# Ledger of designs, part 7: miniprotein binders against q9h3h3

Target 1, 235 residues: q9h3h3
Amino acid sequence: EDGFTAEHLAAEAMAADMDPWLVFDARTTPATELDAWLAKYPPSQVTRYGDPGSPNSEPVGWIAVYGQGYSPNSGDVQGLQAAWEALQTSGRPITPGTLRQLAITHHVLSGKWLMHLAPGFKLDHAWAGIARAVVEGQLQVAKVSPRAKEGGRQVICVYTDDFTDRLGVLEADSAIRAAGIKCLLTYKPDVYTYLGIYRANRWHLCPTLYESRFQLGGSARGSRVLDRANNVELT

## First folded at step 12 (miniprotein)

Design GA3
Fold by OpenDDE base, fold request of step 13:
Structure GA3 (fold): chain B 235 residues (1-235), chain A 103 residues (1-103)
Amino acid sequence: as target 1 above (235 residues)
Amino acid sequence: DPEEVKDLLRKLLELIVRAAERALRAIKEGNLDEAKWLIIKARIIAYILKELLDDEEIKRRAERALELLKEALRAIEAGDPKKAEEILREVIEEVRRLIEELK
């Protein structure tokens, strides 16, 4: 995806964040109700703006599942942004290491595995697998974008608490693979999102930290994970 | 395509307005946490906007919007929600003017 496409997708994501979410919260809802909820709101049928005939009559930004251990904490995003602006003003070099340190300092450590899938059965099946993994406690939280009018791929985001915890990131990958997901996964720290850093940025920062490719008969994890910053395989 | 870029710019500006308006509502409803988050989102959108702008004057105006949004956050933190509302109204007015100029 070119830089322009990434920015367009970012704008759409920001718009979606401001609209109501359809949420299954395992902290307050029995796990036994998950199947009915998934059947009621399949992501391929839920529409972004509540089109006629869709399961939703009102706009939906995201469909999300919260695990029992989920605690929303984005850290000090305001402080992060202030520090980022100060850094730009200083004229100091900006590197991936700089962003990592900023993230740590301000406790903005969340990140997400991303997968893009065309609308349809495969998407709904993938989402169901992820949702179950969240409710069962293998994953903390996940969300999926609703269907857009123009069509296109929908995105599933599976979050981890700390992008600097390599083991935690890898464990999430394993859980996703165990749920039957075989597509390409990319991992992006939220710090880049909060600073408006996308592909083709003037600092040449890559927002993708890891890539996971499915492998049959390979490692116990069923995937190969590449550290993109260092160009090293972690598995 | 220059027209596609203009459309994206307009969309981003409209999103800033939307976020600011929702933040105003949140303040009026006493939901300051939501207001803060919406303002932060508006700032993110402004960051994206700034990277797309080639015109230095428009870029300056986007930077002004960023500063105003920052001031609104400070006002909320200082316990002055009325000041935050005033600042947000100013942001909305400035960004709407910019939208009209880009038509």
Scores: ipSAE 0.825, ipTM 0.920, lowest interface PAE 0.5, mean pLDDT 93
Fold by ESMFold2, fold request of step 13:
Formats: sequence, structure tokens, C-alpha cells
Structure GA3 (fold): chain B 235 residues (1-235), chain A 103 residues (1-103)
Amino acid sequence: as target 1 above (235 residues)
Amino acid sequence: DPEEVKDLLRKLLELIVRAAERALRAIKEGNLDEAKWLIIKARIIAYILKELLDDEEIKRRAERALELLKEALRAIEAGDPKKAEEILREVIEEVRRLIEELK
């Protein structure tokens, strides 16, 4: 088996977090400038380390779009981490319920829809649609990884402010689909990221809370969203 | 792949050092909120390191780093950024020793 694929991706994401970001911030930049910005910085051509011939000369960790209503709020992550460590030594069971309660208690409620796409037109088209949805107010904040390797998949993250607000999470899924995106989406609460918990973990936790698949077959355009914890369709 | 795992270990350790060094600079500049965030990020990386392998030495080293980073956060909260700097230098030194041991 692959073994540590999630941990390799996490390490790259942590490194990317600490490198410069390319940001279109609708709170400070007119929406009319978005199309030019998208044309200058397509994610399939922005290179992680500033390769010759790329639009960027310096390393880029993330390409991001902040919506007009974006209000950064990470919650009490320091307290969350302390409580997590105390829980591990308490002898009490570690379950999805205890993770959820920790997140609520410390107000670490954000989460994100994730999609993975190969570099090329499909990725750039998907990103442009999401970026427009953010600037138009249907989504609040999104980011996409730059190109790091030939043929390597890149990730688009679309954030929501409260993973316990199912309607809000489903509304974001609908906005993503309205941008023409038909690939698999998975939803991960940020609490798992802040605690370093990935798919292969000793507690058998599932960091993916929801999966969204585009519905075909002539039905009204929409998604089939599955609650991974309960194996229950929400749509 | 043993070589891939060793490369991942080196990368995680280097990221802890990078985060801790940036936290030191943030403290020196008076940017205590930024320093706390960087220490939190270092702790996330240490969590990944601790759980990566069933290797008791690596787990002990990750736990030591987590304890020191927690103390650095407490020192900032207590209004003692000089103590936080001393602790962060110790984290950097200990993690760099482990990086050299993996060479």
C-alpha cells in the first residue's frame, strides 16, 4: 500500500502555508480586476518554486481568493491542542463525538470542501469558476495549490465557517456544482488538520465528514452528498 | 519505501525548525500573535511526526518538542517572551540534532 501519502501531502501543505501566497482579496480589490488576475496566474502554470518561464519568479505556497464577506476566524486552536493532549492521557475513548465536542468547545468550527485535479485546462477552468463564485458572494474563501510536479494532482480547497452547520456546508457544495464542477468532493473539518489527524490514524477516525458526487441520469442538476460517519445520504 | 519515509521525517523536522525560527523572529519584532500561530503550526507538525511511525525514539523526541513548544506558548501568555525565545532556541537545537542523526 502507499503508506504515508496523506502525511506527504500534509508536509507539503505545511511548507506551502509558510511560503508567500498569491491573493485576490475582494475586500480590498475591485471585482473588475479578477479576470486579468486569473489570466495572469492560472494554477496549472504558477510554479511552486518559481521555475523559469512561469508567471511567478518567487516561490508560491497557495493561490487564494477572499470574498467580500470573508472574516478570518481560527477559533481557540491553542486551547484545542491542549485539550486534545489532555484527552489522550485521560484514558477516555477518542471518538468522532469527542473530536466534534472539542471543536465546538474551542470554537474551531471551520472546514473545507476538497477536490483534486490534474494540471491543465480542467483545473484552471474549475479554479476560475470557483474564484468568480467567491467574488460574487456565493462562496467566501478558496485556495488552490500551484504546480509542483509534471502530472501531479493539485488541490482546490473551498472553506466554510462551521462544519456543524449542515445547511451551510450543503449550500457551499451547491455553489461549487453551479460553477460547473462535477468531480468528487470531500469535506474535512479543520479540527482534524490542527490536530494532525489524517486518514491512517491510530484512533480509526475518519477525517472526511462528507462526500459529494455529482448526480447524473437526467435528474435536476445537483449532488448526492453522503454523511461518511453514518453512511446516510443527506440529499 | 524506507527512503521515502526517511525523507518525510527529514522534511517534517526541517519544517518544525523553520516554524520555530520564524516564531523567534516574530517575538523579536513584537509580533506575539504571529509567534503563537507559528508555534501552533510547529506543534501540528510534531503531532504528525509523533504518529508517523511506531518508533519509540522518534515518539520521545516529538513529545519533547511538543512539551517545549507548549512551555513557549505559556511563556508568551504569561508575558515572558524572553523565556519563550530561550525555549524556542532549545527546540531548534534539539530538532537539528535529530536531523543530523538521520543523515
Scores: ipSAE 0.802, ipTM 0.911, lowest interface PAE 0.7, mean pLDDT 89
Fold by ESMFold2, fold request of step 13:
Structure GA3 (fold): chain B 235 residues (1-235), chain A 103 residues (1-103)
Amino acid sequence: as target 1 above (235 residues)
Amino acid sequence: DPEEVKDLLRKLLELIVRAAERALRAIKEGNLDEAKWLIIKARIIAYILKELLDDEEIKRRAERALELLKEALRAIEAGDPKKAEEILREVIEEVRRLIEELK
């Protein structure tokens, strides 16, 4: 009702970032332990604040899996933020092109595919498939939100390291689809998150860069991927 | 829904305080990289706050917090974590005053 759905989700995500995470780190944990970990911590049953009867007794912000090849690199976020502030006072136009160039200049290139699912078997199955893809090396890192008290939709985030590398972004989409996931996926570069830019912003920027829809037949992959900034189909 | 917006404002302000308090603790523990990341996160939240409503007082308060948080980052970069601690305490005090004013 208030028109600030994206801001509510952003606030929730920021809060979750600062709470403890449940992490399976393939760099330090044997892959043979993954199935037991997934069975112990299904995202539909891990509760945000440690409700009675849940597998966790303490708050959990995110459930995450780090792949063997995961090497985090957020880039120069501090410099990005400073340049953003300078841009706003410069009188220079703020456009998708200037945002893209800002991200490239400061090497803030990461982004993520997002999917939203209701709690239950379908969510837990999708997460398990994503987690296995990460541990097997088809994806680098993913996280899923825990169950809120209301039981609203949960989000799976699958990160890529360079939103300008279209092949890499499309390969991540393909790996997600190979895990049996058929729902809508949207892709958001992290630059928008670091600058607090969401859907209804005063610059009319579109933080969703790509949209992936499962397609029965067509391309070699089962996806139709649209570049939302340019209204161009990539597949 | 005005009550939902007011709740969102309070949540954003409390998150800035939480990030600043954790940054302060990280500085005291010598974890300066962690402190810088937490200050950056506080700045993201302040960006969201600044653009949330057409309310000049809230915009001024968000801009004040952003300026102080930038000073805290520069103090860490200059090798003066004690100055960064002082600045973070000021951010916390400033934001807590605004939280009380919204009650």
Scores: ipSAE 0.827, ipTM 0.921, lowest interface PAE 0.6, mean pLDDT 90
Fold by ESMFold2, look of step 12:
Structure GA3 (fold): chain B 235 residues (1-235), chain A 103 residues (1-103)
Amino acid sequence: as target 1 above (235 residues)
Amino acid sequence: DPEEVKDLLRKLLELIVRAAERALRAIKEGNLDEAKWLIIKARIIAYILKELLDDEEIKRRAERALELLKEALRAIEAGDPKKAEEILREVIEEVRRLIEELK
C-alpha cells in the first residue's frame, strides 16, 4: 500500500463533504422518478468541479440516495472527540476494546461498506443497482463520489446504522451482492473517521472491521465475509 | 518524497482554514448546528495532521488548534457565539501562519 494514500483520500473526502451534494431523497421524491435521475447524473459523468460538457455546472462533492426510512443520527460526535482526547491525556491504554466502548458510550454507531470502481459503465451500473436497493428499502442510504479530473477510481459508500449489529451489517452486504456487485467490499465504523484514525495508526487499531469477497459457488448469498479483528470467516 | 508530504500538510491546513471560515460564516448567519459540525470536521483534520508526521512542532501546532476548536464548541454550547467567532479567527490566523512557514 502507498505511504499516505489513506490520508490523501481522507482529505479529498472532507473537501467533498463541504461542497454541494446531488441528492435523490425517496422521503420527498416518488420512486418512479429514480431512473430519470440516474440517467441525468451518472457518477462517471458528474464531475467534481463542473467541467465543460458535464451534467453539472457547479461543483459536486457527493451524489447520494436517501431511502424512505432514512433517519440520520450521528450520535454524540462532539462528546466522542472530547472523550478521545481525555483518554489520550490520561495515559490509559488505547485498544480495540476501549475504542468500541467509546463509540457505544457516545452512540456513534454508524458505519459503511466501501467499494472502489473505475469510471465507466461498470461504475454507473453498480451505482444504479445500489440506488434502486435504497429506494426499494433493502438499503438505507448510499453515496458515490463524482468523477475527478484525472479520472481515478471512484468510491461508493453504503451506510448501516449500527456496526455492533452484525446481522444488520451482513444483511447490507447481502443486499449489495443482490444488486450484482462482485468487487471487494470493506466495512469501516464511522467512529474511526470521526477520530481521524486510518490504517497506519500508531495504536495498531484496525479501522476495517469486515471484508466481503464475492465467490462463485462459495456461499448461498454469493459472498465470503471475513472478520478482520479475529481473522474468522463469518459465512 | 519531501515535497509530496509538504503538499499534503498544506492541503490539510487549508482544509482546517476552510472549515473554520465556513463555521465563522455559519455563526454570523445564526446557523449554530452547522457551525458545530464544521468545527467537528476541522478537529478531524487536525487529528490527521497531528498523526501525519513524527514532527514535534507540527504536533504542538495541531494540539493548539484542537484546544481552540474545543473552546469554540464550548462557547457555542454556552450561548456565547461571539466568543466562538473570536476563537475561530485565532485558529484561522495561527493555521495561516503555519501554511506560510511551510513555503
Scores: ipSAE 0.832, ipTM 0.923, lowest interface PAE 0.6, mean pLDDT 90
Fold by OpenDDE base, fold request of step 13:
Structure GA3 (fold): chain B 235 residues (1-235), chain A 103 residues (1-103)
Amino acid sequence: as target 1 above (235 residues)
Amino acid sequence: DPEEVKDLLRKLLELIVRAAERALRAIKEGNLDEAKWLIIKARIIAYILKELLDDEEIKRRAERALELLKEALRAIEAGDPKKAEEILREVIEEVRRLIEELK
């Protein structure tokens, strides 16, 4: 993907964030209702703008599932942005370590595993597996983009509370793999998103910290996880 | 493709306007947390926009929008929602002008 594609996807994500979400909240809704909800709102059929014949008549930004342990906390994003602007003004070198420190300082520690899938049965099946894992407490929170008019790939985001907790990141990968997902996964901290740092940025920062590839007959985890910053396999 | 870049720039500008307008509504409704979140989102969009701009004048205008959005946050924090509304209106007007200029 060229740099332009990344910014385009970012713009779409930002637009989606501002529209209403379809949410299954396991904190307030019985787990027994999940299957009916999934059947009602399969992500391959939910349309971004509520097209005629879709399950939704109004625009939907995201379809999301919240687990029992989900607590929304983005940290001090405002302070993070202020510090980021000050850093740019200072002319000091900006490195992945700098961003990590900023994230820690301002408690902006969330990150997500990302997978891109074409609309269809495979996407819906993957989402159902993830949603079940969230409701069962194996994952905390996940969301999926609705179907775009162009029929492009949809993204599933599976969040972790702390991108600096390597074990937590790996556990989420394992849970995703256990749900039957075999596609490529990339892990991105939200700090990069909040600072508008995407692929091909002027600082040459890579927002992808980890990559997970499915492995047949491999480790108990069913995947190989690569630390992209250090080019080291973690599994 | 220069045309594709131009389209993306316009899209980003429109998103800033949308976020600011929604923030303005949130303030009027007394939902200050939502307003702050929307302003933060507008700032993120402006960050992306700034990185894509080659024209220094347009870049300065994007930076001005970033500053105004920051001031709006400060106004909310200071307990002056009316000031925040005024600032957001200014952002909307400025960005709309820019959209028209880039058509």
Scores: ipSAE 0.825, ipTM 0.921, lowest interface PAE 0.5, mean pLDDT 93

Design GA3
Fold by OpenDDE base, look of step 12:
Structure GA3 (fold): chain B 235 residues (1-235), chain A 103 residues (1-103)
Amino acid sequence: as target 1 above (235 residues)
Amino acid sequence: DPEEVKDLLRKLLELIVRAAERALRAIKEGNLDEAKWLIIKARIIAYILKELLDDEEIKRRAERALELLKEALRAIEAGDPKKAEEILREVIEEVRRLIEELK
């Protein structure tokens, strides 16, 4: 992996965030319309910049599904950033615990399970499963990146409301597995994203808190979840 | 690789400009929430940029951009969107100069 791959991906994600999203909002759209929407905008065919022949003629940053219980509250991100800058200036030690406390203090508690998949049927099928789980209330919100012109893997992000709620994080993993997804999952709190922490950094902070691996015949959850900070299996 | 790093730095700088320009448009359209969000995004990009910079002078200029973006947010919160626009224009000009220097 190129030494700056994470930063490149971050830059692309930030660029995508600024472009229009294709959204299915279950709060305002009947669930019966989901299948037609999925058929109209399969992630493997939706192009990042609206290429000729694609379902979209204009740039699309993300394809997203909002569940009935979705709340767009991101917390006090401005306060978080201010506190982060002050902390850096103070010269006090910065640890994962420090970031956790900052997140709690400013109510920036969202996090996401991430999966990377090659464009194609498997991606579209995985996305359809996730979208259904969101609309059915098993998950709150998810998004998937559109197809890049050069190809490459697409990412599905499945959000949880609180990265400090271990049970909630595990429940989301279970729902993802129940949707038929078997690939590797990593969980990242949004607080790290809001502070621009994506890789090995001067503070040695790792933005990945959990890793989920699919397990056949294992626990009722169908996965093994590792707490990376403590190197402990949670399932 | 020095060239790869330069390309990434340029990309990040261009994204800051893009975010700031879109924030300006949002302010003009009366969408202050969108403007704030875009400014926050610009700050995130600047954080990433700062971690990649080895040159102290360029790092100082990136820090200035971060501070200006913070001031733009304060201006919006204070009910002075025109001041926010002025600050954002300054950010755009400063970052564009950096882009030219990195060519």
Scores: ipSAE 0.825, ipTM 0.920, lowest interface PAE 0.5, mean pLDDT 93

Design GE3
Fold by ESMFold2, fold request of step 13:
Structure GE3 (fold): chain B 235 residues (1-235), chain A 97 residues (1-97)
Amino acid sequence: as target 1 above (235 residues)
Amino acid sequence: DPEEVEELIEKLIELIRRALERARRLAEEGRVDEAKWLLIKARIIAYIYAELTGDTSLVREVTREAVEILREIAEKTGDPKAEEALKLAEEALKSVE
């Protein structure tokens, strides 16, 4: 992002992490209940703090769907952070390769495709498509932010388990597009989130590895994916 | 602008305070994994603060608090996970002091 926009979003995300989540967990809930759940809790109507007239009476930090195959493994995040502290004081260069190796060494491999949508039908429709893809097994886990007081754009995060597995990341992009999503997608490894690294950082690191843009023709996948590190189109 | 930056800084400080208070309460209950994750979040927030302000004092403060909280858990529970987390927190403290 530009200026302090990313930092404001990060602060809100951290606050949201500490509040209750509204979860549809396919590992314990029949898939036939998903449509009713989606109708009851559209992300454009679920409010961050439980406003009057909301379907929720209490604060909601995130709305999430866990797939039947979801097996959470965050890796050694504490060890990652400790090693990061040591690296910053060592005088050694901080490069994209350094971050990648830290993530691999500590098994912090997850990452996510991100999309930003205004509140309303398009957001609710996109979320419903993603949620169905998760329950049907094309994606493993996703979350969406609830409606903020200001009514600004909301974010859908679709997780993958290994950012170093380019093909797996691209398969997730394809599944998102197959759900009818046409907006811009960006992919960020969780290692950057855990180290508080955003686009405007003193090391000039690029936390966004991939950008995906919807494309009507020329590709069976339906998207044009750019590798931000090499400025190379992958599709 | 300056007023918006000030408000963001105040929010980050409040979020750290909230995370540390919850981590300490979880430590009182011996809930290692939950306390550890809140300490991880507090450190993330401290990193954001340091990048915005150029001031690493909150990273140091969160690191010291993490050692104290994790020591309490380790002593109360005897849990090897708590002892490992304490060792990592102590290593992080050496890097920032």
Scores: ipSAE 0.838, ipTM 0.932, lowest interface PAE 0.6, mean pLDDT 89
Fold by ESMFold2, fold request of step 13:
Structure GE3 (fold): chain B 235 residues (1-235), chain A 97 residues (1-97)
Amino acid sequence: as target 1 above (235 residues)
Amino acid sequence: DPEEVEELIEKLIELIRRALERARRLAEEGRVDEAKWLLIKARIIAYIYAELTGDTSLVREVTREAVEILREIAEKTGDPKAEEALKLAEEALKSVE
């Protein structure tokens, strides 16, 4: 719905997480099958709930591609959540630094570049480029939301394994731009997702750690990247 | 819009119930890691609820339910993974009671 809050988006994402996913897993599926799979399941046509005429007859929460080198490691998320509860009652201030340290201590280091696109050719083209980059090894894992019945913007998430590794985050940005994607990218560490922290939170934390803006004459990677936590341009 | 907020609140409550119910069934089948992840998700949803409403009661309830589910499977199976997950759930419970 137009103008809804981050909490509505978060609830929908949680619901999607619990429905079936459509996955191309390069660890078990030959790369030569990727083009056929992309043609069968374009994100602009795969429907959230299996509408008539769509390629899927059952609900789909996410469409995902796992790279050859993808090794899932979410870290100690349960321990992170327990420590978060203890922190909230400890009297210690909750700051971006506290969150960063909590993530490091529990090895919950993954994060994701996010982009939002309307259904159609631009979305399907962007997804295909991202999926190819994953299978070719320039990116590790990505997912895209299916088309909602109401036809709003869809999201592509491109994961990296360590939000503190600026080089790795910048390399992922560069690979995304190499796929021809020119829209705004925002980067959110998974620690914020696992603690249910979105933009309108009581601690005034900013879950967006990095922003990437495409510009003519930018860095060799074709973008300008801002570290929002430290107010420093990385490029 | 208060009516839209109330609909979101009901959605969050239902998502928690679905996650907990599924986690219990997975735990009964000995699928500890899958059950653990649904319990993690239930807590995330409870955090969202708490931010929306100012009410932490669902965080407490999810935490208590997680302890119950993990204790049951740890006792039934002796699985070290379930025992470690139970230990962490009990630590979380200390903070929310």
Scores: ipSAE 0.846, ipTM 0.934, lowest interface PAE 0.6, mean pLDDT 89
Fold by OpenDDE base, fold request of step 13:
Structure GE3 (fold): chain B 235 residues (1-235), chain A 97 residues (1-97)
Amino acid sequence: as target 1 above (235 residues)
Amino acid sequence: DPEEVEELIEKLIELIRRALERARRLAEEGRVDEAKWLLIKARIIAYIYAELTGDTSLVREVTREAVEILREIAEKTGDPKAEEALKLAEEALKSVE
C-alpha cells in the first residue's frame, strides 16, 4: 500500500469514527448473549452505510466489543496535539524518540494490533474469536470495520493500554494467536494516529512498531514478533 | 494520480466541516466530552491535509473554531472540563499564529 492509500484509509477511518458504533459491552451485557450478538451482526454482513438487506439499516462506523476491565482513558490527546503543533513551529528535529516522549508526557499510551482480512467466513470467525477473548478478559477491547461497498478488506483492531509495555503488547499477540488467527499482525501506537502520522510522512517516521508472524511449532506464543524500530526479534 | 489526490483533499475538507458542525451542536447540548472528541478528530484530519498539501491553514482554522466552540460551552455550562479544554485550545492557537 502506497502512502496515498494509507492516507485515504485514514480519512475513511476518521469518517467511520463519527458514525454510530455497534457495541457489545461486557460490563453491562451478560457474556451468554455474545453468541447471539455475533450471529446478528457478523462483520462481513454489516455494511458501512446500512445497505438494503444488511443487518443494519443505519450507517455503522465500527463494530466493537468492550471487556469487563475496559476503561476509556485516552490521556491528554488535546494537550498532545497542542505540543505537537508547537514542536512543528519550533523547527526542532522530530524523531521516534520525540513522539515517544510526547506520548509519555501526555499519557497517550494506547496502541493496537491490526489485521486485514477479506470479507467472509474467515473474517467473521476471526472476529468471533477476538470477541470471546475480550469477553473472557484475555483482551480489553477490540473493534472491526464494517463491510465497504467495494468489498475491500476489513480491519480488526485489538487494543493494548501501553505501547511502551512490551510484555503487554506480546501478551495481546499471544491472546490473538490463541484465538486461532494466523495472519500478519502489525502494532501501531495511537499517538501516531492522533497526530496524523501515516506511511510516507515528511519526518520518515514509521507508525508500525511491531510485526507478528504466525509460526508453526515455534514458541509457546505461536508467533514471531519483530521490533521494527530496532530490527530485533522479541520472541 | 493527481485527480485522486484532489478528491481526497476535498473529502478531508468536507470531513472537517462535518466534524466542526457536529461539535457545535453537541456543544449547544452541553455534551462537552463528545464535542471535544470531534474537535480532536477535526484536528487529525487537518494534519493529514497539511501533510498532503503542505498547507497548515486548516490546522489553524480548526484550532480557532475549537476555541470558539469551547468558549461557548464554558460560558453556557460553567463546566470545569470545558474551561480546561478551552485553555488548552487557546494555548494551541497561540502556537500556530
Scores: ipSAE 0.765, ipTM 0.891, lowest interface PAE 0.5, mean pLDDT 91
Fold by OpenDDE base, fold request of step 13:
Structure GE3 (fold): chain B 235 residues (1-235), chain A 97 residues (1-97)
Amino acid sequence: as target 1 above (235 residues)
Amino acid sequence: DPEEVEELIEKLIELIRRALERARRLAEEGRVDEAKWLLIKARIIAYIYAELTGDTSLVREVTREAVEILREIAEKTGDPKAEEALKLAEEALKSVE
């Protein structure tokens, strides 16, 4: 993906974050209502701006599912940003290790598995599988982008609490695979998002820490997970 | 395409404006946490802008506006979280000036 494309997608994501979300919250809504909610708001039909004939009349930024154990804790993102700006001004070298340390210091440890799917039945089915896994407590929180006018790929984000916890990251991958997802997954810490660090940045930082590829008959996880930073297979 | 880059830049500027305006409204309503998040978002967009253009001016502007908004919140609500956020924003502003 061209650096420009990544920045464009980032801008769209930021715009989406500012619009209302369609949320199923398992903390307040019975799990038995999930199927009706999924049927009402299939991601392939929910439109970003509430197009005529869509299930939403108003703009929707994201469709999200919150698990029973979900607690919104993003850490000190403002402090992280301040420290990042100070670091840039200092002229000190910036490495992946620097970002990791900043994340730890400010307790900004969340990350996400990302998958990109074309609009349609496969996307809706994938989302339904993820949403069930969240409501069942196998995953904590997930979101999916609504359909854009241009009919581009939609993204599903599945979050983990700590990108430094390799086991937790791998467990989330396993849960996604158990939900029937077979596409390529990439894992990105939120710290990179909060600092505006995308592909082809001036510091040559790779925001993708892990890549998961589906594998038939392989490990019990049904995937091969690559540590991109070290170029080592974890699974 | 230079035209596509220009369009993206304009979009980023508009998003910053919207984020700051909404943050101010939320601040007036006493919705401190939501206002803070929009300020965070504005800063992210300013970082993207800086990466695209090499210009950090919007980062400074967003930081300045964040100080003003957070000060208003702190004065209005007396919320310790707002005061802490204000302090951090003021420190950030000093680092970029």
Scores: ipSAE 0.774, ipTM 0.894, lowest interface PAE 0.5, mean pLDDT 91
Fold by OpenDDE base, fold request of step 13:
Structure GE3 (fold): chain B 235 residues (1-235), chain A 97 residues (1-97)
Amino acid sequence: as target 1 above (235 residues)
Amino acid sequence: DPEEVEELIEKLIELIRRALERARRLAEEGRVDEAKWLLIKARIIAYIYAELTGDTSLVREVTREAVEILREIAEKTGDPKAEEALKLAEEALKSVE
């Protein structure tokens, strides 16, 4: 995906964030209701704007599942943004290390594994696997984009609490693979999202820290994870 | 395609407008956390705009409007979180002027 495509997808994601979400919250809803909820709202059929014949009559920004241990803590995102603007004004060099330090300083440490899938059975099956893993406590929170009018790929986001915790990031990859997902995964810290940093930015920052590729017959994790910053395989 | 870029720019501007209008309504309703979140989103969109165009004017505008909205919230609710958010926004505004 070129830089323009990434920025377009970002704009769509920002628009989606402002619309209502379909949420299964495992903290308040019995796990036994998950299958009925998944059947009612398959991501491939839920439409972004509530098209006729869709399960939703109103716009839906995201479909999400919250685990028992989910706590919405985004840290000091406003402070992060203020510090980022001040840093740009200072003319000081901006590196991946700079962004990492900003994230740590403002406690904005969340990140996500991303997968892009075409609408259909494979997407719905992948989402069902992820949703179950969240409800079972293997993952904390996940969301999937609804079907767009253009029929483009839908994105599943699986969050981790700390992008600096390499073990936690790898454990989430393992849980995703255990749920039966075999596609390419990319890991992005939310700090890059909050600062509007996408591919082909003026600072040459790569927002993707990790890449996971499925491996048949490999290690217990069922994937090869590449550290993109250091170009080192972690598994 | 220049036309596609222009369409994206127009979309970004519209999203900023929508986010700020919603944030203002939420502020009037006393929904501080939700208003703050929309202001964060508006700022993200303004950053994307600045990256695409090289123009930081929308970052400044969004920051200015965020100050106004957060001030209204702080005055109406007396919420310490709103006051802190206002202070941060005022500091941010000084950094971009």
Scores: ipSAE 0.771, ipTM 0.894, lowest interface PAE 0.5, mean pLDDT 91

